# Designs tried in a protein design chat: VH-VL binders against q5slc1. Part 6

Target 1, 112 residues: q5slc1
Amino acid sequence: MGALRGRWAEEEALRFLLGKGYRLLWRNRRTPFGEVDLFMEKDGVYVVVEVKQRASARFGAPLEAITPGKVRRLLQSARFLLGRDDLPVRLEAVLVHGTPKDFRLEHLVLEL

## First folded at step 15 (VH-VL)

Design j1
Fold by ESMFold2 at other seeds, look of step 20:
Structure j1 (fold): chain C 112 residues (1-112), chain A 121 residues (1-121), chain B 108 residues (1-108)
Amino acid sequence: as target 1 above (112 residues)
Amino acid sequence: QVQLVQSGAEVKKPGASVKVSCKASGYTFTDYWMHWAKQAPGQGLEWIGEIYPNSGDTYYAQKFQGRVTMTRDTSISTAYMELSRLRSDDTAVYYCARDSKTIFGDWFDPWGQGTLVTVSS
Amino acid sequence: QIVLTQSPGTLSLSPGERATLSCRASQSVSSSYLAWYQQKPGQAPRLWIYDAYDRATGIPDRFSGSGSGTDFTLTISRLEPEDFATYYCQQYDYSPWTFGQGTKLEIK
């Protein structure tokens, strides 16, 4: 690793989303159901954002959807953090392709 | 059904090279990244690197950079790992393993049966 | 790179006992990007747990994964004779992917 920051890809993802007008509510927040990378808000909608780093050149390659277990835990975590279960929540990914010195971001809205 | 079958054991002298093969069957070889790992006798697992069979793109752990080369032949669904300038601490079982095909996951399933490479003078 | 430290190195227990295997990461492993593998002598590793919590197909429910952040645990509620093996954790949060050095679960 070239960066002197532990979670460099998450920081870059956060910077990218803040630049797109997202507002950060919590990050790396532990819940009984797991840890949420970034819990954000955009135009009145709550968003769970999961960040995934890969050093290999995987930009634009098709991938299968998120696993059912992970979807369940992320939604349960969102409801826990909000303290209610009647609000819409969007699930998004930021895929960080590369290394600290040379990376590209791919931002996806995930279908539940 | 999904299976990775590796080439047989090899005995090499220090300074030589070895090329291990891993033949895939039961799935679309070009859709999944392939990984290689080392396990020295009585030791744990160590990740060596990965290759995307579709493009041939690779990424290697720094410890192996400059000595390892990963390639593939998509016409026979086979991945290869070549390790050069062998030394005695390269004696190990070498495994190929298929990556998951999920947006967030990079666990390995299945694994090849392993290839023992022995380096002795 | 993320270093995974497993403890204990060797765990000596009898069938019927509860086993707790630890995996500690040198930095937080986000979104539980962590897997566990079982390996018996002369065999390849086998996927056991993925995403920290989810059992691979066919894995008995006496196995459970837990933890978040830097501390992860594999628990076997009641050991069976076939459970004595070496277990490895693996992270896939940040490249390069890394493994713990293993915990050997042996019969006492």
Scores: ipSAE 0.765, ipTM 0.912, lowest interface PAE 1.1, mean pLDDT 91
Fold by ESMFold2 at other seeds, last read:
Structure j1 (fold): chain C 112 residues (1-112), chain A 121 residues (1-121), chain B 108 residues (1-108)
Amino acid sequence: as target 1 above (112 residues)
Amino acid sequence: QVQLVQSGAEVKKPGASVKVSCKASGYTFTDYWMHWAKQAPGQGLEWIGEIYPNSGDTYYAQKFQGRVTMTRDTSISTAYMELSRLRSDDTAVYYCARDSKTIFGDWFDPWGQGTLVTVSS
Amino acid sequence: QIVLTQSPGTLSLSPGERATLSCRASQSVSSSYLAWYQQKPGQAPRLWIYDAYDRATGIPDRFSGSGSGTDFTLTISRLEPEDFATYYCQQYDYSPWTFGQGTKLEIK
């Protein structure tokens, strides 16, 4: 498959969120603390969005925990990218279930 | 203690099938995806596929599509991998491994002890 | 699928030296979607590093993971005799999950 196939899930997640009125600030940004997939804004709130693809059908599965290390690195990265630490930041996930030919999206707000 | 215990070594002829079992204990078997990997003698690891014991849903690496079948029996907390139309390059140790239970992670811990399958004429 | 290429294939070092093991991906991998495993002869692999940077339970702090994009590294700051083994990287960014071919770390 073409070049899009290699990063297709992130592209679909971005398209989906733009269609929901999210505004993109940065994507695939490296910081001293790690990499952020999508850094966005919605209704005045900054949002870190992490994308996860799985080909197996996992849509509607029970909530899974995010690791403390990953939470810490994402929040530190958000503060680095904003240049300040006094603003609220929301963590979200877009789970992409399936393959390029047949997929479904699940959009989650992560509770810290 | 979380444990994965696999069935014993098998010797098969080309063209036969083999079914390897992986019995889970110490955790809720239906809550975690189970994976299978191949390691040919002196070689690295190759991912074969995954099964969700709760639903029986599977996904296989393209190389094994059409020859591998993964199943499970939730009443005895056991996963199975069957490989058909065996050939000599199927000689390997086959591992089961438990997936992580996190939103973003798919690392494997623990692994079964491995099952040697030897295919020879 | 994402191909992981580890280098070197074999690394010959002495106890007390620093080891640097490389894992290169055929496309960008989120730095948090990569794990490392240690395997000794006759044994199953063991989880060593997950999410690129985090040590599994009981793993000594002389081991560290680093990198992002296409280039990831496992570093052992001061080799101990028990560290001589084969190490594999594994990605979980895009299905199917894949492993590198391994780096054998052997005593010089």
Scores: ipSAE 0.771, ipTM 0.913, lowest interface PAE 1.0, mean pLDDT 90
Fold by ESMFold2 at other seeds, last read:
Structure j1 (fold): chain C 112 residues (1-112), chain A 121 residues (1-121), chain B 108 residues (1-108)
Amino acid sequence: as target 1 above (112 residues)
Amino acid sequence: QVQLVQSGAEVKKPGASVKVSCKASGYTFTDYWMHWAKQAPGQGLEWIGEIYPNSGDTYYAQKFQGRVTMTRDTSISTAYMELSRLRSDDTAVYYCARDSKTIFGDWFDPWGQGTLVTVSS
Amino acid sequence: QIVLTQSPGTLSLSPGERATLSCRASQSVSSSYLAWYQQKPGQAPRLWIYDAYDRATGIPDRFSGSGSGTDFTLTISRLEPEDFATYYCQQYDYSPWTFGQGTKLEIK
């Protein structure tokens, strides 16, 4: 156990994904295109996971879109970290709704 | 044109309450969170809280908890912010602002024109 | 909460010069969770940059955003007279959302 204080939502997202059989490769990695919260692997596929916290009760809200610029930067960051551009990469989100003592997780695969 | 039009300036005495309105047009009012922010004279911006017009759900910054109430009337696409037990340091311009409608974003666009609230004896 | 500290408080420059406005966070902010706003006296703030890097609609390409971690920058490559205003950064990584105290960009 080794929770890091300050970025509690990211830690809860990581614990949740590890429990689902994801393997962590890197976390909090900076690239020329931005940073990657969690870079992981599941069933032979590399996965970029973006974590978002909101204290307001947004669980069950209508589906929201991701901006094209953010998609591009996340994929560019993945290719930079892998050192190659010929591997499949999946984008996922973990939405953390609430506060440290009362939160719920929503896990999404972002279709691109 | 997406617009947020706020109610006019108000002068209040300490201990009173004020209720500022923010009328939305040019978009689906119930689809976007609405935020309120404070700007004291010569100072920067301070986030007060948010309301989801569809459900009426709110979340307030700790500093304002217990003194602020946010409501809305979806039939006229209008959000409200009420601040009670006013004191002199509540003198400020109060803004409403629309949240982005994206999975990761919470930037504000557009903003209302602002409502000056002056608290003086 | 995440405290955003902008520097300098006031930046005095002439048209044609390059401006660099800094925003420092009290903890790491995911680079896509930061926005910039322009505000002129008597007016509401206007969205300028979102997701740290992306210009809002109609914003000239002389404006660019950069940075990651705790350090973010708004750069104006060549100042125009209309660019003199106060600029605020805002984070949306962790609730509550917070703003920097602003940098006033004034004509020298």
Scores: ipSAE 0.791, ipTM 0.920, lowest interface PAE 1.0, mean pLDDT 91
Fold by ESMFold2, look of step 15:
Structure j1 (fold): chain C 112 residues (1-112), chain A 121 residues (1-121), chain B 108 residues (1-108)
Amino acid sequence: as target 1 above (112 residues)
Amino acid sequence: QVQLVQSGAEVKKPGASVKVSCKASGYTFTDYWMHWAKQAPGQGLEWIGEIYPNSGDTYYAQKFQGRVTMTRDTSISTAYMELSRLRSDDTAVYYCARDSKTIFGDWFDPWGQGTLVTVSS
Amino acid sequence: QIVLTQSPGTLSLSPGERATLSCRASQSVSSSYLAWYQQKPGQAPRLWIYDAYDRATGIPDRFSGSGSGTDFTLTISRLEPEDFATYYCQQYDYSPWTFGQGTKLEIK
């Protein structure tokens, strides 16, 4: 567990994904197209994972869309980090619902 | 056209309460979180809290805990913010604003026109 | 909570000039969870930029957002008379959501 300050939700998301067999390659990597929270690998597939914290009770709410601009920047960042653009990349989210003392995680696979 | 229309200006004495309304139109009221923000005269914006009209779930900024209550009436697409134990520094324009409907976004669009609450000394 | 500090407090420029408005966060704002709003006197704020980079619908392309980590910028390439207003940044990385104190862009 990390401290209560700073990027606590990202630390919890990372711990959760490591426990699910994901392997961390990079985190908080700056690219010309933005910053990637977690860049991971699972079963030979590269995964861009974006973490979102909300203190409100949003667990189980209807699925929300990802904006086209954010999709574009995440995919461009993945290509930059890999040094090639011909590999499959999966986009995933970890939604952290709550506060450091009382939270739940929701793990989602995002489509284009 | 998406609109948020707020109730009219209020003048209150210290120690009283005020309840501001925000009527939504042009979209599905229960699909979007609603936020409230404060802007004191000549000052910037301060987030107060949020409500999900579908469930009634709320979350308040720590500064306002214990003094603010957010509610809604889904039958008339209206959100409410009540602020109690008013003091002079509660004099401000209060805004409602609709959250974005995106997985990662919590920007506000649109905003209500604002409600001036004046707390006399 | 994440504190956003905008600079300068007031920026006095003429139409046609380039404006650069800064927003600095007390900790890294991940995934560019940052928005900008414009507000004119007597009016509600209006969404201008979201996700640090993306213009809201109808916002002219002379406005651009940039930055990452703790340092974000709103740039206006050529000021028009209608651009003189107060601009606020807002973060939505970690609850509670917070705003900067604003930069007033005024005509010189």
Scores: ipSAE 0.780, ipTM 0.920, lowest interface PAE 1.0, mean pLDDT 91
Fold by ESMFold2 at other seeds, last read:
Structure j1 (fold): chain C 112 residues (1-112), chain A 121 residues (1-121), chain B 108 residues (1-108)
Amino acid sequence: as target 1 above (112 residues)
Amino acid sequence: QVQLVQSGAEVKKPGASVKVSCKASGYTFTDYWMHWAKQAPGQGLEWIGEIYPNSGDTYYAQKFQGRVTMTRDTSISTAYMELSRLRSDDTAVYYCARDSKTIFGDWFDPWGQGTLVTVSS
Amino acid sequence: QIVLTQSPGTLSLSPGERATLSCRASQSVSSSYLAWYQQKPGQAPRLWIYDAYDRATGIPDRFSGSGSGTDFTLTISRLEPEDFATYYCQQYDYSPWTFGQGTKLEIK
């Protein structure tokens, strides 16, 4: 089941965040602006979480910030899903390093 | 100007090995993952694997595991791909390509010019 | 691994026409982890679109990317002679990275 789970990294990210007290609102939601992996809530704040898997060992390596286009589309998608544009929305990443049998998670809050 | 310049065409016999080089310039070689891809004559693109020049860490597509070795020499900003136990269906153009450096991206820009490897008796 | 299926295999059109190239994934490709490349005979592939939607530097605005989930499209609003080439999609959602088989866009 492990290597054949399809979207296994997203499932692991979701399990991890639920264990940290996040609440899931939607997953894999399509909007006119793109698709959102996980749309969640934590401590009264809406959170867009994007999940990225890489089999190579990239844990702790320096990475550039999210591209401006992706930031714009994720924020537009959040506003669309909420039906309003006056609430704070946080962008987060869960980087899944490795394979189904041997992986590590890195959880990041992205600066806007 | 970011540039990837590959070694010249090779003609090999079945059972031999080939080592293709990819010299990088115009950017910090150790900051970007490098990828290799295969394109057989008249065919599409097939991803072979990746190497991080800083650490030497690699990951290979299952089809190539056991026959491919990716290395680098950071002193001359050069990546290498070696393919062993060559067969006639290894005849292809082999490309190196630089990964993006973003948190979510793994698109390839730029690509090397390609190296034709011909395997024939 | 994620299999990308492009259609049609060959698309024959005239300059000035609109082209629509399809890329379908064997599973959902989330957050638009999809790129498009153009390749002409004897040349290396060139990055064309990244993140499903964003044109690479210097790419004309007649090219646009769209889609989500399993279905992605590259659209050329008005074909120019220089646009006739083979186009490949590539996913970077799950390792290993994979390419579609290509769509050859040829002059009618």
Scores: ipSAE 0.776, ipTM 0.919, lowest interface PAE 1.0, mean pLDDT 91

Design j1
Fold by ESMFold2, fold request of step 21:
Structure j1 (fold): chain C 112 residues (1-112), chain A 121 residues (1-121), chain B 108 residues (1-108)
Amino acid sequence: as target 1 above (112 residues)
Amino acid sequence: QVQLVQSGAEVKKPGASVKVSCKASGYTFTDYWMHWAKQAPGQGLEWIGEIYPNSGDTYYAQKFQGRVTMTRDTSISTAYMELSRLRSDDTAVYYCARDSKTIFGDWFDPWGQGTLVTVSS
Amino acid sequence: QIVLTQSPGTLSLSPGERATLSCRASQSVSSSYLAWYQQKPGQAPRLWIYDAYDRATGIPDRFSGSGSGTDFTLTISRLEPEDFATYYCQQYDYSPWTFGQGTKLEIK
């Protein structure tokens, strides 16, 4: 499939979140502060979703930290895209474990 | 102090195998993925694969699949990389390197000092 | 797999000059999944920049990372004698992890 040659894990993450009632606003959006994989909305809350693929088996491992620099850049990017800084924004991850033929998704809410 | 100390240089004949060790200290060995990379003389870096010391799970670059085996001994905090059916273009410095312990990161810090493997007849 | 192409292959400059090292990816590398390493002859590589933008501990502030998508740069604002080395970029967006072929920064 065309998705399997490029950003297939991001497409699977998007499909998964749409199925959970998330609404997509932007994807792969460049800002002065970096790039946002998926910028979405769920139940009136804006959500930045970052997608990470690994072929090695890391499914179900203990939650590891997100770096402070990455948190800062994602929040700055969200404020830039919204054009305001007074709205709540949630950070989430979709970890895609495996290969296009055999993968599993892990969906996490990240501590700010 | 976090350190990765590799075994000494090796000279091998074509067709043989070599097993390079990487002893970790100063951190919890089972908590971090370990990677291996190759650098042929005068050349750049090439990723070989990774192992998770806790589980023993591995993933190898396609070029090395079938010739490389990564293992570990958690009782002595040591990772191993074995390369079989050696040929002259396997002559290189081989590095171990520790992965980051973050949700999104897979950068390498620190690196071992490198192990020169020379394959000559 | 994602192929990283660094340019130029060799960059000849003098101390005090600005250096700009390029890393181009064969597909978009989203979310700053890119690192830079410095390597001097006879030594192991050393982590320099991670997440495209963040300096590793102890790295001087004359080094900065920038870029997004397929194009990333490492900039050295004012070269010091100790900065002459080979620099590699590395991506960790999609397995397998890959390195660029390196840019050798040498004294003119």
Scores: ipSAE 0.787, ipTM 0.920, lowest interface PAE 1.0, mean pLDDT 91
Fold by ESMFold2, last read:
Structure j1 (fold): chain C 112 residues (1-112), chain A 121 residues (1-121), chain B 108 residues (1-108)
Amino acid sequence: as target 1 above (112 residues)
Amino acid sequence: QVQLVQSGAEVKKPGASVKVSCKASGYTFTDYWMHWAKQAPGQGLEWIGEIYPNSGDTYYAQKFQGRVTMTRDTSISTAYMELSRLRSDDTAVYYCARDSKTIFGDWFDPWGQGTLVTVSS
Amino acid sequence: QIVLTQSPGTLSLSPGERATLSCRASQSVSSSYLAWYQQKPGQAPRLWIYDAYDRATGIPDRFSGSGSGTDFTLTISRLEPEDFATYYCQQYDYSPWTFGQGTKLEIK
């Protein structure tokens, strides 16, 4: 609790998702394909959650799609962490708009 | 063809202000955040801040807070950065750069050609 | 704010050699929110690699990005004369965005 200056947005995102009934399996896990911020489970479905912080006021702005390379790496990482490739995986984002003293969260399900 | 064209070099005295322009073409100016960066002679790059041309919203690095003002004119697709109370260590090339506009990305492409601002006594 | 430290400051090599440029972050950049830029004297920076791994349009495949956490690398498998320039890393994990101080890749 004393290290709030580090990856504070990820901690807030995790707290928010836990409050929504998500269950944490792994965090900050490195794989041969990249790193996954939060690997979670909700209602029997595995979820890769990526967290993005921006200090600027971007809440509610139109979103462009995640890049194909990043989608591929996140899905490959999920399959690696599960040790199997026959399970559905959902990709979600938590966008953290603002600074530690003044922020808002935006939670999105990303269409793959 | 996406392009950012900046105003010409400026020579200023300490205490003055400078306003650099950045004209965008080849894309929808209001759809992308615009960033400004400083590069002092022989030195690396330093992020100054950003503006969203659609809303005019800005965010500045703490080092420049209170001395920098970013504005835009959407009718001519032009962003501006004004730096006030100039001092000798403000001598640098100043760049504008377009944000990537992806959900997770904030890399810069393209960059303007740069504007040299020289502050001399 | 995240401080990026590049090493070496200057790298002197000949065409045909392999170059390895390092970028180290003061805290983990866990989602690969890192880009690389090339800059030649008198020119603006140019996007080279984004998301730590992906080459920008038109960038030759001799350039590759790797790394995770606090350590990122730009590798040039076989140097060409046009590759001698200064390279900067940039993080976009946490605002404010920051750049490394650069590695100057010069001809030996």
Scores: ipSAE 0.783, ipTM 0.921, lowest interface PAE 1.0, mean pLDDT 91
Fold by ESMFold2, fold request of step 21:
Structure j1 (fold): chain C 112 residues (1-112), chain A 121 residues (1-121), chain B 108 residues (1-108)
Amino acid sequence: as target 1 above (112 residues)
Amino acid sequence: QVQLVQSGAEVKKPGASVKVSCKASGYTFTDYWMHWAKQAPGQGLEWIGEIYPNSGDTYYAQKFQGRVTMTRDTSISTAYMELSRLRSDDTAVYYCARDSKTIFGDWFDPWGQGTLVTVSS
Amino acid sequence: QIVLTQSPGTLSLSPGERATLSCRASQSVSSSYLAWYQQKPGQAPRLWIYDAYDRATGIPDRFSGSGSGTDFTLTISRLEPEDFATYYCQQYDYSPWTFGQGTKLEIK
């Protein structure tokens, strides 16, 4: 219960997903294609979870999809970490709206 | 094309306030967060805060909290930044800039041309 | 908040040379939440690289972004006269968004 520091939103996202039955495999894992925030598993499916913090409230704002370059790099990273490219991988986001003392989480499954 | 056009240069006395405008064109003004940044002479960039034109919601950097007010007029696609109780170290070029509209991105494109605010006694 | 430190402050090179501009963060900037901007005197900054690696529209392929974690680099493989400017990095991992102090790339 110490004071949160540094990457507090990622810690809250991880706690939230663990409480939803996700299992953590790797965290902040670097690959030749970039870095993966959380690499997890849920119900036998591998999941790349990206965490994004914004202090301002972003509810209701229309958001465009994740950029094609970022999708490509996240999927390439997942395949690198798995050592194979024949397994389904789901891309998810945890949006952390607010500050350490007053935040809300929004959990999204992203279309590939 | 997307364009942000800012109001002209201002000269102010210490203790006064200034209100800079940023007129948007070429996109749906209410769909994108707008940001403001400061660049003092010969210095780098400093983020001031953001406003969502649709709702008017704002968030300000701690350094400017209490002195900055960001507003907008959606009928003329214009954002405003007002800085009060001016002092000499507020002398800077002030930029508006449009946020990206992606789930994870917050890069700025485009930027306004900048507004020089000079505070002198 | 995340402090970005760029190095060197000034980089003096000649056209045709390779330039390497560094941006170091005070904590890990995960998920490629980093952008680069070019600014010439009297002009607004212009988006150059986003998501650490992706060139903005119209940016020549002699510019490339690399790095992860706390260390990011903007590389210009062969300098052209129009490339001499100040370059800023910006992070958007954690609010408030912050910029590096800039690297001025000038003609030797």
Scores: ipSAE 0.788, ipTM 0.921, lowest interface PAE 1.0, mean pLDDT 91
Fold by ESMFold2 at other seeds, look of step 18:
Structure j1 (fold): chain C 112 residues (1-112), chain A 121 residues (1-121), chain B 108 residues (1-108)
Amino acid sequence: as target 1 above (112 residues)
Amino acid sequence: QVQLVQSGAEVKKPGASVKVSCKASGYTFTDYWMHWAKQAPGQGLEWIGEIYPNSGDTYYAQKFQGRVTMTRDTSISTAYMELSRLRSDDTAVYYCARDSKTIFGDWFDPWGQGTLVTVSS
Amino acid sequence: QIVLTQSPGTLSLSPGERATLSCRASQSVSSSYLAWYQQKPGQAPRLWIYDAYDRATGIPDRFSGSGSGTDFTLTISRLEPEDFATYYCQQYDYSPWTFGQGTKLEIK
């Protein structure tokens, strides 16, 4: 199928999260502050999910920081997409380690 | 003061091998992926591959697969790139560069000063 | 792999002018996984902008990054003599990491 060939890691991340009971609201949504990969909802909480692919074997590596600029822009994008700033928003990552034929997923909740 | 210092220029004949070193200082060598890039004279940058010094895991661009070997010696905080079966179009400056240590980033900072490898008959 | 195409190849401008350097990706580069580097002859590249928008430490505020999707821009609001160099974009959305071919910013 055509979509999987291009942005395959994002598609695998989406399928994984749908299987965990997340609900998709938007994907690849542009805002004045940047593009949001997956904007989802889980248990009444809105979630910005950012997907990162690396071919190298990095599964299980120690947690690393997200830059303050990235956090700020993702939160600004969420507030823009919701049209309000009084709702809880969670930032999550799906790290896709490997290639289309051989990959592993790592799902992280990021501190705000 | 994070620094990457590379070995000196090399002149090689076609068919030989070259091994370039990259000595790291000012940070924990085993915590960051190290990358190598090629810049042929008057041309742009081309990514060769990466190594994680802690594990020794590597990943190479397909163009270099089979000819490049990346290694490291963690006791002296030094990464190595060896390129075999040299040919004239391998003449270039070779750089090592440190990856970012962030969840989403893979930008390179700092870079080594570069090592000129000249392949001529 | 993601191909980055920079334009123009060479940009000839004078100090004091505004420069706009473009980087187009062969597929969308999500979450702005894109960096810019400056390189002068005989020197290693230096990180200039990361995450499309964030200046590296010590980079003057006349430099700004913008764009999303397939189109990214490095802007220099008012050129200084030291800004004349070659600039490369680099993506880190999908392995392998790739660079654009560079834009040479020359003094007119």
Scores: ipSAE 0.785, ipTM 0.921, lowest interface PAE 1.1, mean pLDDT 91
Fold by ESMFold2, fold request of step 21:
Structure j1 (fold): chain C 112 residues (1-112), chain A 121 residues (1-121), chain B 108 residues (1-108)
Amino acid sequence: as target 1 above (112 residues)
Amino acid sequence: QVQLVQSGAEVKKPGASVKVSCKASGYTFTDYWMHWAKQAPGQGLEWIGEIYPNSGDTYYAQKFQGRVTMTRDTSISTAYMELSRLRSDDTAVYYCARDSKTIFGDWFDPWGQGTLVTVSS
Amino acid sequence: QIVLTQSPGTLSLSPGERATLSCRASQSVSSSYLAWYQQKPGQAPRLWIYDAYDRATGIPDRFSGSGSGTDFTLTISRLEPEDFATYYCQQYDYSPWTFGQGTKLEIK
């Protein structure tokens, strides 16, 4: 309970993605452009995964795309972490709907 | 022009209830979560809870659980917050505020003009 | 829930000076899920900065947001008379959403 009390949604997102065959490279990595929640790899592609928790029941509700500023900063952060700017990077989200005792996950690939 | 227009000031006695309204215009009311916040005189902001007008789903801060009820009427694009069993420390300005409609964002823009609720004997 | 503590409570400066307003979270606020609001007496709060770094529409570029983890900063590079107000930070990383108690930026 203690380990999950603080950043429990991120831990559940990581467990979920590892179970889907994702490989973790870094987490909570600070860069000059911001912080990246999960930096992962799947099927030869680098993936920045951002986690969002909401206690309200938003599962399956329509949401608009990520803001341009956040896209730019996540991509800049990925290039910084890779040390190069010529590799493809995919952006993904894990939306965690609910509380530690009762939650659902939604996994999305984000358009750039 | 997106606007949130709240009902007028209220004066209540301890033990009563108050229901504040927030009428939305200039956007699709059912597409955005609506939030409520409290600001006691000379104090900061405190989040009360949220409602999704499309479904009526709510979530309340623990401090207000059991005394607050949020509702809406989608036919007139209006959200409501009712606070029961009023106490003197419920004296505050109450704001409604619209959530963003983005995958990660929950900042508030715009805010209603605020409704002063005064609880006095 | 995440507690946000702003410092200082009151900041007394003159026009033309640089202002630095701090917001500290009780746990890491990852992914920069943090906003700043300006409020003047008798008015509703106004969105100023979102996602820690992005200015809301119409906000002058003398305002900038920075920080990550538990420490976030709102900086005003050169104060104008209209900038004297109270500023609040707000997190949206974990429900329930919470605000800091505010920093009153007042003219010296």
Scores: ipSAE 0.787, ipTM 0.920, lowest interface PAE 1.0, mean pLDDT 91

